# Designs tried in a protein design chat: VHH binders against q09150. Part 6

Target 1, 302 residues: q09150
Amino acid sequence: MRKEYLVSHIEENAHQADIYSLNVVAGNLWSASGDSKIKKWSIGDAEHSLVEEIDTPHKLGVHHLATSLDENVVVSCGFGQDVYVWNPETNEFRDLGNNAQHPSECWSSCISPDGQTIAFTSVDGRIAVWDNPSDCKISELDTKGKFGLCIDYSPNGRFIVSGHQTGQLFLISTETGRLFHVLSGHTSPVRSVAFSPGSTLLAAAGDSKMITIYDVLSGDQVGQLRGHAAWIFAVAFNPVGDLLLSADVEGKIKIWDIDTMECISTQSETDGAIWAVAWYKNGFIVAGADKSIRWYRAAATE

## First folded at step 20 (VHH)

Design r42
Fold by ESMFold2, fold request of step 23:
Structure r42 (fold): chain B 302 residues (1-302), chain A 119 residues (1-119)
Amino acid sequence: as target 1 above (302 residues)
Amino acid sequence: EVQLVESGGGLVQPGGSLTLSCAASGFPVSINALAWYRQAPGKKRELVAGITRGGSTYYADSVKGRFTISRDNAKNSVYLQMNSLRAEDTAVYYCAAYSYLRQSPSDYWGQGTLVTVSS
């Protein structure tokens, strides 16, 4: 099935460096960049307008950002492995990188929908889960040195999945704090993982140039999406869960129908890498190496 | 092959100046940030200064006002101008490069260049 999307707005030079992370929550788009800034953009009344520019304590740029659903807890990871947890209302940053119980060199993080639990990957292959209010470690999985490149928290709060340089995925139950499944299928670095909104499926993509779809409870691979010709750095399910968005380092954007496992749209609006994607309304948003944020909307049917 | 090559170290009198250089090559895409670290004997390696592709800079408190970092994006090179040098600046200085395409547990590091501040 064919579905058309058109660029509806381009915020050129939205940041001074690559934009590595996007998050849509509570009527805002959050962007994080190699310029060490985090920015909030309106999706509501004054759509596309800059709501706030946050000058972070990150020294060498920000590459991963996670927000709780109510926007009260933000976790950011930067180059040089600095990690902060903070409340956007106060802009009081808590430096997790100097906590002796924290993983030695964190790379990526995620946060539970209610902001109570934070999980981190590390370069030494530890996956740590933290209770945010008490600032203490709940559990840790040792993957025996497998660099963790990406991590996601399921919308229902029951699972965490991480993707690693070896191609393995580690799916952790938050109820037990223990490993639930090890998922195979990739033999190259996994760059992005995402749960479906119902928390029943997850997608994983990376340097293999393919996307694998897994049933969360069984751990079975239920689909494989092929068509990208370059490394895939971002995947996301739409809010319904019937479409998957993906983007690669050569600027290709693809939409996949999850019921048929077929590509239904391909966009190629930029020559540079797309590092981050997000769904909103009847469209989506992308950002990457050209420092710009591009909004897309479904085409009107004539 | 990813490679970082430092140069410019040596012996300097207190109050003197040195310029360190680092050339980065072999990266599949642009480097997001370049930085200088130093490690004195018996001490942990510390970040001295950093510069992003967009030109934003960071300096450790111990070197602010004395050191200046700059970057030539066309050559993927970073420079550290060190002025008003003190004995406590004696260390091996390393350059580091940061890329989002990283596949390895370690960031990219040079071999280091020794700076000695002594009479």
Scores: ipSAE 0.657, ipTM 0.832, lowest interface PAE 1.2, mean pLDDT 88
Fold by ESMFold2, last read:
Structure r42 (fold): chain B 302 residues (1-302), chain A 119 residues (1-119)
Amino acid sequence: as target 1 above (302 residues)
Amino acid sequence: EVQLVESGGGLVQPGGSLTLSCAASGFPVSINALAWYRQAPGKKRELVAGITRGGSTYYADSVKGRFTISRDNAKNSVYLQMNSLRAEDTAVYYCAAYSYLRQSPSDYWGQGTLVTVSS
């Protein structure tokens, strides 16, 4: 049966520019925006109050944000290719772009759940993996110039996947630092990748307007989710791993049942681009071009 | 296709002023972060001024108080007003645009306009 979700809260003008990234961790929602700010919002109250506003050193806005599970390590990427790593408790930002060992042309980043490993994509098609405590490069994959648009770290810490302008995905083993699979199926830019919470599946979506599901170990495509009519910029598995959330640049939001590969909900409350999605225990959260954060919960079944 | 075209460069005496223009085509300037960079011969390209989509501005310390970035959405253009020019400001100035919708790494820069500050 199709399931309906309802808006439970809207934080209008949560930022002064587009909201490009959302992360749910440790009872908070983190949001990152083209206004160069990162904000923390409470998940636990119905009004989702602002907990903290962080003025970042990013000069032209923030478009990618990743947090470790304990919130002690944050990585952020901005327009103009600046990249910072910081601990929010100390408010010390480390500029990775001024280190000769760090890539200076990064586009997107991710961080391992324990905060010890950071991975980046670059405009010139390199995927770099760094040890955070030693500030030292562990490995690098050269994709031969394929612009890397998105990247994710598996929850079990064993894999990194990147999505590229060409439609290819590169799946890297963190144990060996080497390429594990090249995944095909997209021929257009891949804008978002996400691992399932068990690290056994991954989803990829982008300008093809479809979502592909891959088995991580085999590299085989195990499903396609079709129904979006516009570019898809965000996908996320729920914490159980049985649902996938997706959103497109025309404001459509879809929930997919991974066991059946069917769309079970479609929402269309905004006609502006949705850049970011996240799950929380009671539902999901979206944000995008209208500068607002929208909280949804599943419809009551009483 | 995205295109950025700079103009307004030239020869100016120290203490003088110039206004650089950057005309954008293939996208509206209103939906992007925009920046001016400069590159002197033999040096790395450096960020001089920027304006976020939200309207916040950034200036390098070497130009703060002397340069002003602005955006005109109706003319689809971004400007750099340069005052109190010094010999150290001599460089090729480049306009750049940054979009989250980006599909190509090679199309986000103009060709540059030369500014020479000398007597």
Scores: ipSAE 0.485, ipTM 0.758, lowest interface PAE 1.8, mean pLDDT 87
Fold by ESMFold2, look of step 20:
Structure r42 (fold): chain B 302 residues (1-302), chain A 119 residues (1-119)
Amino acid sequence: as target 1 above (302 residues)
Amino acid sequence: EVQLVESGGGLVQPGGSLTLSCAASGFPVSINALAWYRQAPGKKRELVAGITRGGSTYYADSVKGRFTISRDNAKNSVYLQMNSLRAEDTAVYYCAAYSYLRQSPSDYWGQGTLVTVSS
């Protein structure tokens, strides 16, 4: 049975340029944009009011944002290979411009659940793991996957997965520090990866216009979700782990039931690209090329 | 195929003006962030000016008030107007384009055009 979702709030012109990244952490939505600003929005009120606007040192826009669960560590990546790690309480940005320890080719990042480590993708296919308290690179893996476009840390802290231009995914055990699986299935760039909240499944999507679902421990592909007609830039599991949200560059939003591997909702609010998605409670949030943040809730059944 | 071609460099006297152009082919400049960089002999390449997809501009402190970046969507080109040129502006100037839809490891760069400021 299909489910219906309704727009509950639209923040039009939330930014002056495309919104590339959304993170829901604690009581806030974080948004990052090509206008070089990062903004925080309240989840807890009906208007989802702006809490804070942060002028970043990024000169050509921000295309990636990661926030720790306690909101004390933020990573932002911009066009022109700008990368900063910072604490939003102080707004002191650490420019990683020292070549000896700088992830100078960084495209995307993720932060461990305990906030202690940061993993970065690179344009040459390396995955760097960074100890944030000591500001030191712990390790670096050459994946042979070429351009690393996306990366995620499992909620249980045991795995990192990266998605690459070759279509390969590299699943790394944080306990051993070694490559755990190389996952095949995509032959085109992978734009988004996400672990399920139980850390037992992962989803990968990109330019192939399909979403693959893998069992983390076995490395087996356990499903394919087909229905998008354009490149998919964002996927996310809901907090329960039974639904997946996806969005494409033609403005289609889809909700998938993971038990049945079937699409249960499709929304088409805009023809512009949707770059970022996030879940909150009984709904979801999207943002993209139209500079707006759209909040959705599940419709009541009657 | 995607290509950026700079032109307009040359020899100019201190206090003079010069307009650099960068013609794009294979993509429209209206959907990318665009930038001019320069590299003087023995120095690192530095960002001189940038324009975001939304139209916001950035200028390095050393050129602010003297240089202007602009985009002409109809001619699929980006420009750098350089006024009140000084000897320290002597460098090879490069244009660059950045896209979120990138599939390859490199952003797009031009080959560079030499600007020499001397009498």
Scores: ipSAE 0.631, ipTM 0.817, lowest interface PAE 1.2, mean pLDDT 88
Fold by OpenDDE, last read:
Structure r42 (fold): chain B 302 residues (1-302), chain A 119 residues (1-119)
Amino acid sequence: as target 1 above (302 residues)
Amino acid sequence: EVQLVESGGGLVQPGGSLTLSCAASGFPVSINALAWYRQAPGKKRELVAGITRGGSTYYADSVKGRFTISRDNAKNSVYLQMNSLRAEDTAVYYCAAYSYLRQSPSDYWGQGTLVTVSS
């Protein structure tokens, strides 16, 4: 099986620095950049117009962005190890970094499907789960110094997974707050983790240049996707869950069939690093070092 | 191996000027942000100025209007032009680099360069 995708739109200079995060929620694209700005773009608009620009308090840029499904909670992590929660109603930023109980150096974050829980990884290897907006800590797991590079919340709200510098993944049950699995398969930093829409599978990728697919409940490896020649920084399942999107630091974008575990498409329009990817409608979006947002659509005829 | 090398520190009189330089090397990709920190005797390290790859700058209130941070992306270098120096600016100044390619808990810091403002 092979699928063809075409570039449908390029937003040049969407940001003034690298774009490190993309989130598609509620018919909008959210982007975060090293320029310390967060932007909201229209998906329904054919021109994908800029809807909102948010000037964040981040002093040294943003590298992780999490947006709740209802867009009422926006969490950003910056290079200065600063973390903010943006309130769209008041347009205020809540500084979570100054909380003495918060992990000292947060790196990545994710939001529960209902928007009531925020989870963080830290540079010193802590995985912390907090209630929003009360800022009460629900649980914390200490990996004892294993830098947490990425984190994701399962769509069914039952699990949190984080990827770490050692290649390990920690799968946490949100019901018990306890470790559910320690997933092996990587021996180098994991840069991106993503649950499938049904929360049954988990994809992990990073400096190993390989994507590993796990069964969430059993913890078993169900597949390894090989083909990238460089560090992978982003993976995402499509809304149906039958395809996986990945991108690496050399600008290669790959689409994988989850059933066959085969690469069915490769895009190479840019030679700059791709840091973030997201699915939308029947296409996908990528962004990275060239500061552009590139929109792809499935070809009408194959 | 990532390395940051500062230069330009020294002794200067109050009201004088000094330019610090820092060269970052060993990064596989251009770093997002470069920054200058300082630590005075008996005080905590503080962020003095930062600059993103896109050119956005940050300055501590204590140095606004006196210090200017700039960078050369091609060289992964950052500069701090310090004017109207004061005694309270005396500190060890550290260069820091921030990269999305970070692999370890360790930040990327230089060894520091001493700036002494004294008559």
Scores: ipSAE 0.778, ipTM 0.902, lowest interface PAE 0.6, mean pLDDT 94

Design r42
Fold by OpenDDE, last read:
Structure r42 (fold): chain B 302 residues (1-302), chain A 119 residues (1-119)
Amino acid sequence: as target 1 above (302 residues)
Amino acid sequence: EVQLVESGGGLVQPGGSLTLSCAASGFPVSINALAWYRQAPGKKRELVAGITRGGSTYYADSVKGRFTISRDNAKNSVYLQMNSLRAEDTAVYYCAAYSYLRQSPSDYWGQGTLVTVSS
């Protein structure tokens, strides 16, 4: 059941600071860094060439990036708690802080599959859903001061999930705007959440060094993945949904079989923190503190 | 416990120079960004300068060409070289630290150091 992955490409010094976010959309990789830059990379060519470099108006770096499926909406969150929406057609940034109703303490963001809704977590524990581009607030949940560290939108568009400092996950129905589940299983900050492609499962991980798998509809814990020795900062399901990718602050990368709940691969090429991961084709991409983007491919099946 | 300690403030004549220092401690890992803010009497706190771990810098328009922010990653320290000081630069200067590893809603701020520019 073990699976082998090989490094296929390394983009050294892809950014001038830590890379905190990776998004694979269509045939492109999007990266965001503490250097306040967003970059777009080609997946289709063998060298994964730089397609576009965006100088953002973030003053203190970017730590979160969300891209719509059609690449028409790019949302970035910065360390200054500033938030921008980038328009690729005009190459302009919309400052969401100019809206008096928009929270000034946003930390993470996600975009709906249709690109018409943007959800945010805030440092003071709010989960807000906004219409794009009207910037009208659709709904808001107040967790009463529980720092929202991560957020994800289900591929079917029906759910939003956020992870918080207390270890709690709040699962919200986009149909009703109401809380669907409060998911337990962690007692320390949740750093990353991810829906499965079918929107049936949810993975959550963080400072507990453990990944918990939940059934979205029932809210039940389906499994716990143990093996990391450090805080986990990124989890992602592969496109088929049978594998989960995770990475921790000590640079360990793990692949998990969701059916067996077993780790089937571990990569240890770097000692630097891995902050972000993404799947592409039959491989995956990681980035973090070493400022490089590392591409992996599955080894040929014997 | 996370601590930010500013130093270097004081009285200086217009046209003079001053260097502020801030040492950050108590963080589990390196700080991503460090910044200097200031608050003048009767005014709101404003961002003066910021520097990312990678060395990207930001300056407020009012201090461009006069102030230089730098950092020592090994010491988790940030510095603000202030040249050609003006009376309007008089303020309490605060150091701030930003980390992706934060676990609470609280920002990390120093207690501030007073800079007075006067003849």
Scores: ipSAE 0.775, ipTM 0.904, lowest interface PAE 0.6, mean pLDDT 94
Fold by OpenDDE, look of step 21:
Structure r42 (fold): chain B 302 residues (1-302), chain A 119 residues (1-119)
Amino acid sequence: as target 1 above (302 residues)
Amino acid sequence: EVQLVESGGGLVQPGGSLTLSCAASGFPVSINALAWYRQAPGKKRELVAGITRGGSTYYADSVKGRFTISRDNAKNSVYLQMNSLRAEDTAVYYCAAYSYLRQSPSDYWGQGTLVTVSS
């Protein structure tokens, strides 16, 4: 069934550079930008007011942001291969990148729901899992030079998945610290991965312009979503898990029905790249190259 | 193929000035940041200055107030104006580009240009 979405709010010039990451946590939207700033926005008000602006120590911009469910722990990755773990309440930044124990060349990061575990991908193909705040490495998988472009932590805390330049996905069990699956289906870089809310499905997308849906436990491909004409840089399941949001470098936004594997909505309000997407209770949010944050609301249905 | 070509290096006296240029070609659509690094003999490569797409700049403490980084998007170039040069500024200077669209582990680096500050 086709769904209609409307732009409900546009925050123009939300940042001074591209917005590369969006996270919805505890009724707030977090945004990270190439301008080296991270911002927190209210979801509860119609204006989506700016709640907080954080001047990060990132020198060359931020491209990845992960936040614990309680918003007490934030991990950010910058273009300078710098990584910080910090408390947004105290604004205390821990330089993890300069930690002798921490792998260098970190690119992407995710955090466990409870904030006690942080996982990283590196440019040289390592997937490292760390305890927070002890900064002890729990495990590491070496993919032997396969650049890890994206990473996600399952909502149930049981799995970590990373996407790599080769198109491969590495699914790791947090219980054992070992590789659970190597998922195939892509032969081009995977730019975004996302678990479903129930941690039963996994979506992966990237330069193949296709989204692949996997069963987490079996590792089987359960679907492929085709329709994008450009590299996909962001995918996200809605809170219920029946819809998937995707966006590409040409500014196309698509909503997919996970049951039918059909595209049920396409938005094209911008020609600029969309780097990040997120769901919230009333719709979804996108951001990218035009430096704006766009809020969409589902139209009323009969 | 992304290429960065540095120029402008040379011999200069202490207190002198140089302007380094880096011409970029073959970039993917989105380059977030351009930066200058330097490596002196026997020392590690260090970030000297960076400039984001939004115009935010970073400077190492050792060069603050003396160096200015700028970019010309129309020319796909980044510049480093170096004033009040010191002997300790002697190094090979490298241009670097950072893109969110990167597909490989390789950073975008130039071959470097030598700056020698000596009386």
Scores: ipSAE 0.835, ipTM 0.923, lowest interface PAE 0.5, mean pLDDT 94

